Miniprotein binders against q56419. Designs and how they scored, part 162

Target 1, 326 residues: q56419
Amino acid sequence: MEGRTLEEVQEEVFKRHGVLVPKKELEDLAKALEEAGLLLTEKVEARLKEEEEKLKRERPMRLAGLSYPEGEREARAFLEAFRASYPGEGEEARVLLMPHLEPSRVPEVYGAALAALEKTPPPERIYLVGVAHRPLKEKAAALPVPFQTPFGPALPDLPALQALDALLPFELFNTPLAFREEHSLELPLFFLKGRFPEARVLPLLVARRSPELGEALKVVLRDFPGLLVLAVDLSHVGPRFGDTPLTRTLAEEARRRDLGFLERLAEGEPEAALAFLGANPTRIDGVEVVASLLPLLRERKGKVLAHRLDLEAPTLSAVGAGTLVL
Below, E stands for the ipSAE of ESMFold2; O stands for the ipSAE of OpenDDE; V2 stands for 0.75 times the mean of E and O plus 0.25 times the DockQ between their complexes.

## First folded at step 12 (miniprotein)

Design e_43 (at its last look DockQ between E and O 0.90; V2 from the best seeds 0.87)
Fold by ESMFold2-Fast, scan of step 12:
Structure e_43 (fold): chain B 326 residues (1-326), chain A 116 residues (1-116)
Amino acid sequence: as target 1 above (326 residues)
Amino acid sequence: GDLIERLEELAEEVIRYLKEHGEEELAREIEEQIKDIIEALKSGDTESAIHILTELAETVARVLHRLGAPYELIYKVAKLLARVSEAARRLGDEELFRRAWEAAIKAYDAARELLE
């Protein structure tokens, strides 16, 4: 610091209070404030390190008692209620696209996913690909620990995760703290674990387009076959998302945009699906996931089982959700 | 860069393993070529460095597989080749990317063959 800065503070105090504060006392105060700031930083760093260490052992439930029941019996009844909310029959899935928004907002869409899982032979493992809602050190990440659920822990497929890491140009097990609170994995996992209690999981998060992830996954799936799940939401429209207030016309446009996207994926044309979104691809949550997984989605035909645009009337906003089987 | 540090670490581990298993000639070749590769990377001759490194790593993976080395060590070679392929992609060299990525898959497959 320049001596002039402390002298200016000394002069200001004298002008306002008629007291001349010695320069040494101002220096001591500035040092004390700096030391207090350093202490707070050290405590925050220590706490984050402690939480990161805990995540090396397991990932606890965060949404139990809020988005789904804590008890196994109540959780099973909850799943049955969601399945019952969808009147249609499911279809076998090798790839499943399902939402990750609050289940109670679109029960028939989660019901359609459950119907598809009911028709699907139990996989040995599930590749669960969600969207990072916190920054990752790399384009994608995984956490190789048991994820707690009301149906027991979903165990990681360690050999498959290690194989995937070996084919990536970055460390796969980066940013463990990003998994501490991540609903794009926790909410779909609740449904997947309830249906396939014996399946191991690869919990994957995508923050940015990673062609490397899709290329590596194509190789790993050859040796470690399993169910690929894209846990993504669709259109985000209205003021809540920095857009114009929702009208009936804009809502219908969002529904057609969501369905056009899903229908192109169902035709095995993921590049066409991305192009169909036009100049506003960021309005759909799953764009980065689909763009990362292109090698796994090409030439794979399927069916859209359900779609809903969930309306939030007070904010004139909406979020799209859908279930697609490939 | 980070690639240089990772290359040096892996080279040291591989050289030690090769010397312990009677592959003194390949260990010597790696010691010589690694210095040249690192100098090329530092001087910005990245394309030449990637070509040489890809061929060397492919040879290393093949020899490690023949020696029955731990699959984890061969996985490290596959990962280095994945990093090399990504460096090639960033240069806009799609053919060099494909060459390095195919080498990465081959190293990965060699490691998988050692898992019974």
Scores: ipSAE 0.866, ipTM 0.944, lowest interface PAE 0.5, mean pLDDT 89
Fold by ESMFold2, look of step 13:
Structure e_43 (fold): chain B 326 residues (1-326), chain A 116 residues (1-116)
Amino acid sequence: as target 1 above (326 residues)
Amino acid sequence: GDLIERLEELAEEVIRYLKEHGEEELAREIEEQIKDIIEALKSGDTESAIHILTELAETVARVLHRLGAPYELIYKVAKLLARVSEAARRLGDEELFRRAWEAAIKAYDAARELLE
């Protein structure tokens, strides 16, 4: 009943079809439609609650067979193919910035991350910090459960997660549903678990910049040393993101913003990296994560190993991805 | 979250623990101070209440550590201090922010020591 009174509906039906529907029958229909909508709402809510309860026990693979192979043997061959896409040498990382973009779109960027991992002593644990693509109840969240991978489950570091939660002014374990389809954790984790099969994981999401997260992590990393991974993408330009179709000029600007951001991070100057972006005209995806983790990035120098602005010909758009070691 | 609600929940658990472990007088003193702190928070005297709460929470963390309390309970004290620290930061009180954060780390460290 698109905002019309029942009398108006009754009159319109009579005009069109020559049938006078009694007002009570229209009232009954309106009530039935409201009840049907309520039942659909209740069914959706029940389904979401069921999914939330499942996510309190484990996080299953969502992208196996789509972004990476489901079987372990095929998954290992897949990893080796990505490493081969980057012919260079890596460098040891205590902090690694890597993408979460579809791996086949930026094979050498993921290959550079693998090269860095080859030079990195196997950590006891990995602090994996992605970008929340669904709303969180708080600025950041974690999910303290096994994440399934083709290489077996990536087990949570429960003592480290509990310690982190103890130093935050909000509940860290706050939005299980946000992890259900979160590719910013799943895609990097495939590569990380494949290279460090014994490392435990702290799977973290940032929705909004959280300076308190960075301060807490600085304390927790003192007691629970590990590899810090910023799983972020860079520029997003073109019609898919609200721009005009990609031009050479827009692509050049996106590359300049991506590299300028990464280079300032590599100099140990994360505040300067954020300031360089200003209003973030090319929509670099990593800003909230970097802004959260300033205490862990300051004065830590390193190197940009790879960068690609990947063109999406069908959408006339592009997304940037990079690999940075600190 | 709601600082008052979190304070009330933790206070109830701490007071129960202290009574169960022979610290009845200390439990009573803490109960009285928490009532005063909550009244001050409700009346809008937030900065003063947070300062007093920081000192009380530091004392509670030390006592719980001395008693060998479950580390989880001391982690809850550290978390309350992290909430207090954030409240002080939002008020623009840099000195109280630093003091509360240092107290949160001390409580956290005390809990870590009990984990062996």
Scores: ipSAE 0.867, ipTM 0.945, lowest interface PAE 0.5, mean pLDDT 91
Fold by OpenDDE base, look of step 13:
Structure e_43 (fold): chain B 326 residues (1-326), chain A 116 residues (1-116)
Amino acid sequence: as target 1 above (326 residues)
Amino acid sequence: GDLIERLEELAEEVIRYLKEHGEEELAREIEEQIKDIIEALKSGDTESAIHILTELAETVARVLHRLGAPYELIYKVAKLLARVSEAARRLGDEELFRRAWEAAIKAYDAARELLE
């Protein structure tokens, strides 16, 4: 543990155990280690600074060889297999809600996303909005650099990112280190880049609801049209998330919340979707993202293509995932 | 505090640009108004300050557009207006929020026209 970043620890745990440890747990551990004088050495600070400087140029793959293949040929085969896992046909998407969960856990949900993308004309740009599992300095952030993928780099749309920044009441380009290990962008981006190799990307993270983001994006989308992608998971239930072990009752509640949320979004009623969740007792991951993008989701009708509540047996916990087109 | 700092930095940049491009009278006017706005903000007359700032920023955006200023400078004006709109929202002044936000969009549009 000496000299490792939380991200390196998360990656190592993921690599060794196939478990993505929630960032909060890692933060708590990091805090404990910091309090123990083990983490915040001059050496760690220097390394973080070096990593931050690297992120000014590119965001490297972190999950290649773990969650998806590193090689392009193998990556293409991976995409085809995931598409094959969904037996249905997709629909054209102007807005795509898809998961960021480990792909192997919910292959048919990613397959549904791929099916939708097959029916979607190639966009010039993709607004990829993920969930910040690390603290941001602001409510939302962007990283205006190439993201590495097995299909080549996903290039940023710098003009559109600059336009978006101009309409936000905070600095959009903040907290670059939050992007270093953020799987909520990396995993969806694999599928998106594989399908639309020429599309530029706006990689965005939301930590807290920002209505200003939705209003700004509404203006920017007028001049910079593109596909909006919400990379969000749904319910998080069980011991890993502070609940008792998964029961039939808990699973039914999680599914009810997930589907009720998605169905209201499909009806073009995002405010109703949020209201339906109330205090969000099953911890739907995408709430802050949806709350930030209300102006873009209103009156858009669509369809739920897939849903799964996936059991993590070792922890008796479950995570919901869904695919929605608007 | 952050708004004041951003306002001062942008004002200095705008004033410098205007002086370099023959708008010396406007530059002096802006300098004076910015002082008044900052004093109003510090004294707690936030609503009046935001109103004056919104009008001033709109004027600045138009002049910068007319002069063919770098679009990035006009984007900074749009961003200031966005910050002002958020301040108005936090104060519960919906009309002032709307006015500042509309001004931000106009400044943004003015910048976009220079790119097209």
Scores: ipSAE 0.851, ipTM 0.940, lowest interface PAE 0.4, mean pLDDT 91
ESMFold2 (binder alone), look of step 13: mean pLDDT 81; pTM 0.784

Design e_44
Fold by ESMFold2-Fast, scan of step 12:
Structure e_44 (fold): chain B 326 residues (1-326), chain A 116 residues (1-116)
Amino acid sequence: as target 1 above (326 residues)
Amino acid sequence: GDLIERLEELAEEVIRYLKEHGEEELAREIEEQIKDIIEALKSGDTESAIHILTELAETVARVLHRLGAPWELIYKVAKLLARVSEAARRLGDEELFRRAWEAAIKAYDAARELLE
C-alpha cells in the first residue's frame, strides 16, 4: 500500500480488474493489515526479549561448522594449520592487532597472530576489542557472560569488567543483543582461546570513538594486567563497499595505506596513523577502535608481522588484513 | 538532564549511609551543596556545578573509605565523577576534565583498597 490513499487503491483496482471495491471494504482490509502488522511487531518484540534473556546466561557459537570446526580436535588441527601458513617466529605482544574477517581468506595473517601468541606469556585476561556491526545504545558495550568456543567457554573477567564499568560515563552492559551475532569477537576469540585456554576475557565492542573507554582501560589495566587485542580489519575497497571497482593501482594504494597506518602505530604514533588515513582517503575498519584507545597505544613501539589485501575478484572488491604487535 | 537525576539518586543513597554511620554533619552538607549544584546546572553554569561536585565527591569517597563502606557504593561515586569528567570534556574544558577524571581515579582507588 506504500502510503496510497483508499481512493487511489479503489481507482487502481477498478482500472486493473474492472471491479469497484466499496471504500468500506478497503477500510476493513487496511484495518486487517494494520492488525496483522501489530501482531508481527509483538512477535518480533517477544523474540528479541527471549534472545536477550538467553544472552544473560551465555553467548553460543554462531560460526562453528562455517568459519571454524565445531569439535575440539578438529579445531586444534585447524588452528595449527593457520600457524603453519606463517613462516616467521612472531614477537611477544602486550598489544596485538589482528583481523576479524573470514580466516580462510587470509590464513597467513592469522598465522602471524598465532606466532605472536606463541611468544607471549599466558595472560590472566584478554581485553578483546572488536567493532560493533549492530547499533549500540552507547559508544561501546560489553557482555559479561561465558562465550562458547570449541576449546570450552571463554569465561568473563567479572571483577575487571565491573572496575571498567565504574570508570565509564555510561553503562557498559548496555546492548546484549549486539553480541548475539558478532564475528569481530567470535573469530579472534577462537584463536585466542585455542592458545590461552585459561585466560578470562573482557569482550568489548566499539561503535563510535570513545576516548573515555581508552582512559578507563588505562586505569583498569594497571590493576588488572592483561593482553590487549584490537580485532580490526583494514581497507574496504570496491563496489561491495559502495566504492569504485578495484584496479591494480587502487589495490596498490590500499596496500600502501594499510601499511602506512600500521607502521605509524608500530612507531607508537597513533595520532599520526589516524592523520595519515585522513590525508589518504579510504574506508578502514578499526579507525574508531584506534581513536578510542589512544592512551594505550601512544609511545608503544612494535612490529608489523603480516599484511594482505584479500581480493574478491567477482565483485572487484578487497579487504585489508594485518597483524601488528606492540 | 540525566546528570541531575543520577546525582539525586546517588546523593540519597550516600546521605542514608552517612546518617546510619554517624556522619550527620557531612550528610547535611551534602544536602545543602546538592541544591547549589542542581541550581548551577539548571542556570547553565555547568562549569561551577562540575567544580563543586568534584570537590564534594572527593570528600564523600574519602569518608566512605574511612568508614569501610561497601566498595560498590564507592564505585558509584567513581562513576558519577566519570560522568562529570565527560560533561567537562563536552564543554571543551580540558583542565576541568582532568580534575574530575583524577577525582574519579581516586574514588576508584579507594574502593580497590577496601576490596584487596
Scores: ipSAE 0.852, ipTM 0.940, lowest interface PAE 0.6, mean pLDDT 89

Design e_45
Fold by ESMFold2-Fast, scan of step 12:
Structure e_45 (fold): chain B 326 residues (1-326), chain A 116 residues (1-116)
Amino acid sequence: as target 1 above (326 residues)
Amino acid sequence: GDLIERLEELAEEVIRYLKEHGEEELAREIEEQIKDIIEALKSGDTESAIHILTELAETVARVLHRLGAPRELIYKVAKLLARVSEAARRLGDEELFRRAWEAAIKAYDAARELLE
């Protein structure tokens, strides 16, 4: 409808409905729609400005009551149920790769992450690296405010964030609105805060490969040691993601790609993991995160604790999820 | 450009701090070399600009540390060196990147030694 003249609109209505709408009535309607649109635009702009100002003080829960319980007692029981879903013991993690997919869809994968955290000494801080689902002004960003959880606020590690910003060729705190609705941070944080209530957090988003981020983080971790968490999902296959409908063969190929990627990371060979995915095309958001964090992943061996390819039957699509400790 | 503007702002802040703390010779040297660096950047000689700027910033960070300057000021020097290292990486000059990045780490380490 953009660019349509009143005369063209009048002709189209006559052709479809056999009614000749007077030009003045169309003019009055167009003016009313323009006025309503202007008021709506002003209202939307005011709301976005208010949301941006709120994000300078805190990051509220968005998925409480939807993906996890809002109350602390219920949230604790929920977390324990996920741990119980994984029958194995964990391994100590210095680096943890875990999903950010809806937890109820892959409970044993989150349970494996909880098992690893159970074996891990409480860190003073967590470097939580997620994937940006909204555009960032730079390759990466952070938000230096408390993140609300049912277990209380996860407090930012301001000295470590400032140290990181000092070693980056861009402003780290560049896109607050990108954090307003970001499940790749919120969902892992629920589990991390439940297990390590005293740990401070560096909430980081990666939009594009940033080798400068990995180089800076390697330096910052010397002075501010902590747990590095990569919150990434694995293969995205099927029509929901622009691919063909999922078959048993395509599902098995996705599973093999996921496991091949994770096993190479577990051998301390992140470049080989990335190269393996290049040979076998997949929609793994974690590629940009792994490529950014190469200096932190090289020569660090570990173990794949869990993997699942979760089927979304209505769309014949699937998303892979895994837990890896390094 | 953005880099020139940021360089000018930081240079003014550093020069003011150095003059207030008796480092008049280094302040004068910075004033002279900043003009050369800006001219090199404007003429497209980015490699020469990066080389001069890296050496100058390393000297500045060392002197600011000796004077007990605020951590935030030395962090600004480290960030400038990080920006410089990224410019070198974009030029495909791995050696120049390494030199600038090592200088950034040295400035960062100097800032970390100061209490505050």
Scores: ipSAE 0.845, ipTM 0.933, lowest interface PAE 0.6, mean pLDDT 89

Design e_46
Fold by ESMFold2-Fast, scan of step 12:
Structure e_46 (fold): chain B 326 residues (1-326), chain A 116 residues (1-116)
Amino acid sequence: as target 1 above (326 residues)
Amino acid sequence: GDLIERLEELAEEVIRYLKEHGEEELAREIEEQIKDIIEALKSGDTESAIHILTELAETVARVLHRLGAPERLIYKVAKLLARVSEAARRLGDEELFRRAWEAAIKAYDAARELLE
């Protein structure tokens, strides 16, 4: 209920309203509030269990009609428009870094990712690694169910997920509710499923630095080869993120920080990329993902295809987005 | 956390499987060594426990592979070794981590061979 005693409540009411409420009436009220609180808690727990049970069967679309079209035909046209927004040609990807920021904010960056996917042979499976925006019970998690998309369900690669779980020092399938609303998986998956409709998916979330995840993935990828996708955003600057209002100088600094990070990853030097960010690594969304996947990123050279700092004028804030092929 | 509990659960399952398949000598060895490993863990001698457990688990994985055991059981041995490697990493012992992690991969590979 409350951290105040019945005697403190009685005294405060008397001081404020000049009325002495009998202790028994306060006790009866406290019991009624406790019973109502227990019923509310039970209802909340029942609702959470219901949502968790639904997530054992499938992961429904949450952003359809908001961030991308709900219908398949409209979704296909939307995807092709994003590809058209990038004038260049892609490069074949074994590892793809792409954003999970609202696509309409950085269409050319998603277009660059689509260009890379066009040059990439269709993989049997995609290891989709996003960032947990809600707490996880462990450092990382996966949800082994079909993820709905306008292009049909993205089916889980159950054998590969079980193989991964076998090499981790924690239960991989540990926080299903964290996947209920997770744009770092849903938004990239829309584009990936549109381009590789037959590929199975390993939907993975990283909450904290997990070197054991990278080591396990290196082994699993040997037996279950596929496309590794890091769905991460770059610099987060401005008041919306607890920072000073964005200026032209700070925006230029953020662009240089983002590009310096991506260029070092492209050189196959992920430790150097992390070190380049210095004492403020939390300002880049994907730091924990990159730090977890070091064994998969070392000595793998590639190319930065696109970068943009998306400016949110009303809040004087910005989020960096980029496409990197390794 | 829960390493002792996880170890006891897996040991019971493995011992039962081994006895059912004529490996009574190894089952007895596991019963003896598990007691020593648990005592070492409870006394804070984590390094010794990890050394003994890693060698024992490698032997178990090899024998389970030879017996054609279900892949899910050998996967549980790999997972235990992954947990053991994490414990070694927390101790700051990179050599012990490498040893336990390589054992985890061997157990994993044994399971994969039976699935293929």
Scores: ipSAE 0.841, ipTM 0.935, lowest interface PAE 0.7, mean pLDDT 89

Design e_47
Fold by ESMFold2-Fast, scan of step 12:
Structure e_47 (fold): chain B 326 residues (1-326), chain A 116 residues (1-116)
Amino acid sequence: as target 1 above (326 residues)
Amino acid sequence: GDLIERLEELAEEVIRYLKEHGEEELAREIEEQIKDIIEALKSGDTESAIHILTELAETVARVLHRLGAPELLIYKVAKLLARVSEAARRLGDEELFRRAWEAAIKAYDAARELLE
């Protein structure tokens, strides 16, 4: 099989360069490349194991100095500026839907989330549900370690995480490397930790629909009450996301899709919200999270506090963001 | 495959605990019942295996609770029942799912009672 491939390579080199490379020389080169590939694979595997071991102790900040300030004082001023960007008052949340895209793109939307948190009694724990941007071994995962923030470490709620794991048909603490670089948790956590510095956290990622996660969470929330946060972005439109360049019509469709989805959630009708998105659910990264958490969203009425469709002009693409309290 | 491996692992741990706490007769009964469940799973009689496994796991959770077993061990029984409920869901059997899931919650509650 490889011998036939080497003969093809030999023929191609002859046709292009008019030289016949001896088969032995090509075989030696192929062997050297294979050996180098194996060595590179071993080095990559060793490095991944080192990173995985580090994640057993803590999850360091990755976006400090990029998406938010590293220092506590500067981070506090940054948080206050986002709150000030939203002129309205919030409403108490038992469930909060907020975005996870770059905060500077939609400051009013994060400001609305902060306004809601100001009206919400401090929870003992926060169930922070984000979207996996890297493959998970299972449909969902959690990382039971302190997550570093400029406001100090967000400590894991170990008893609640263990209780959740006990009710799931898979190992909850899988794929720790997926948490190494995960903005859907890190960016909302910055705001949540700034507002509720003493709350413990359950950092959860959803990769695929997990009805079993919602069913287990409903039981766990009974014994370990807390604030449920869905950290999800809305419509993704344009070439950056495998779509045609953004037009006025597509932008209008995205806004209607986002608002129709959020308003149905606000009416306590999450199945209707999913149905409203129709045949193109991949355009909203929150679909898998909402589909997993149906038992927690039914019959909860609330209010959409903010919505924006953020234009990324260089790529003619856009991402929707919203704040919903339930 | 995976369910059988998880079942074997938990069975060994539970049987060891029962023998260490004077429940040798129950441990022996569980050993024989587990073999029947595994054979049913291997022969493709998944529905029957799930029914038997659910009832056995409920009994095990009750006995472990009465013995004051470590709550983490009872949590493992709840997790096995959660795995069983997912297997039932994949078969499209809503009633069997509800039965196994209710059993999982009962085992979970038993563990919570010992932790509190």
Scores: ipSAE 0.779, ipTM 0.913, lowest interface PAE 1.1, mean pLDDT 89

Design e_48
Fold by ESMFold2-Fast, scan of step 12:
Structure e_48 (fold): chain B 326 residues (1-326), chain A 116 residues (1-116)
Amino acid sequence: as target 1 above (326 residues)
Amino acid sequence: GDLIERLEELAEEVIRYLKEHGEEELAREIEEQIKDIIEALKSGDTESAIHILTELAETVARVLHRLGAPEYLIYKVAKLLARVSEAARRLGDEELFRRAWEAAIKAYDAARELLE
């Protein structure tokens, strides 16, 4: 009834059913519906506040038993299977770009990331930068609590998180509910915790380009050195993502776009990587992360270890995934 | 809006700390300069206000460091300078951004020295 007057509603009922409903009855009904809506809103708000309070203590697993096994032994066997899916050797990483889509869809890509982690000395901390799939109050956010994994809790690096917050023009700990169900952190964290069980973590989400985040991180990494992980997926093509149905030509374009982007990052030219994508209508969700972290990626040379474009046949759509070490 | 609110909150805390630690004269000087800065921000003279605020915050960070103030308080000064640098960036003033951002890093470094 938002766009209709009570008089219009009364007239429609009369024309269709030959019944004249008194305006007072319609007014009473409208008021009752508004009051019921308000009560429902209050209950939803109370539940969200309760969930937010729980997140002040810990972040529980959401994808255990779905995307990875719940038990530690089963989880380790699962992780080893992904490593085995990549026949190559890794390279040492100071910066690692890895995907966050369902691991079973691109096992070789996650295997390449694991290979890189095998060649990387255990870091004291991991800066895990994912993509916000829910709105954030600010351009970026962090949640300073233990994240549960099958390998035990990934503990937050509280001193490093506080140092980062001090150099940001906004409150870093600003949207805890956005972390409740966030696969861009949970899925990479499964692999990272399995490889580096003693590393503390800075779980970071980027929603919009934040040059101030990259500038602050450059300073914080000087005093709190660690592994920087960009957990991003590449091309998103097809109707599932608001694009035309996937064709062979569009798939080839997506692969070329993904590899051109990764290759420019591997040359230490992140601005060139972004410019390469700038004229392209196909979305890469990692763009906002890369754009935010420019100061950390410039003049860092490295290697693309793996790339796959995963076809989702029922939707005629595809998602690109890659592993890059810098 | 937000910058003025954050400035008022931090100024109150810093002035209280300085008075409690024997720096009453400096606290009065800061109180006067902050009033001028807030008036300039409210009147729309934001660029001048940001220049003065950057210099004042840098001075405050040095004094708090000299007094051995709690690290969190100097971190708050660094955060204010980070907010100032963002405001300068939004104004398109790259030079003012650079100055405010360098001041933020200096305040951060002062806090780090005390934490260690």
Scores: ipSAE 0.762, ipTM 0.905, lowest interface PAE 1.1, mean pLDDT 88

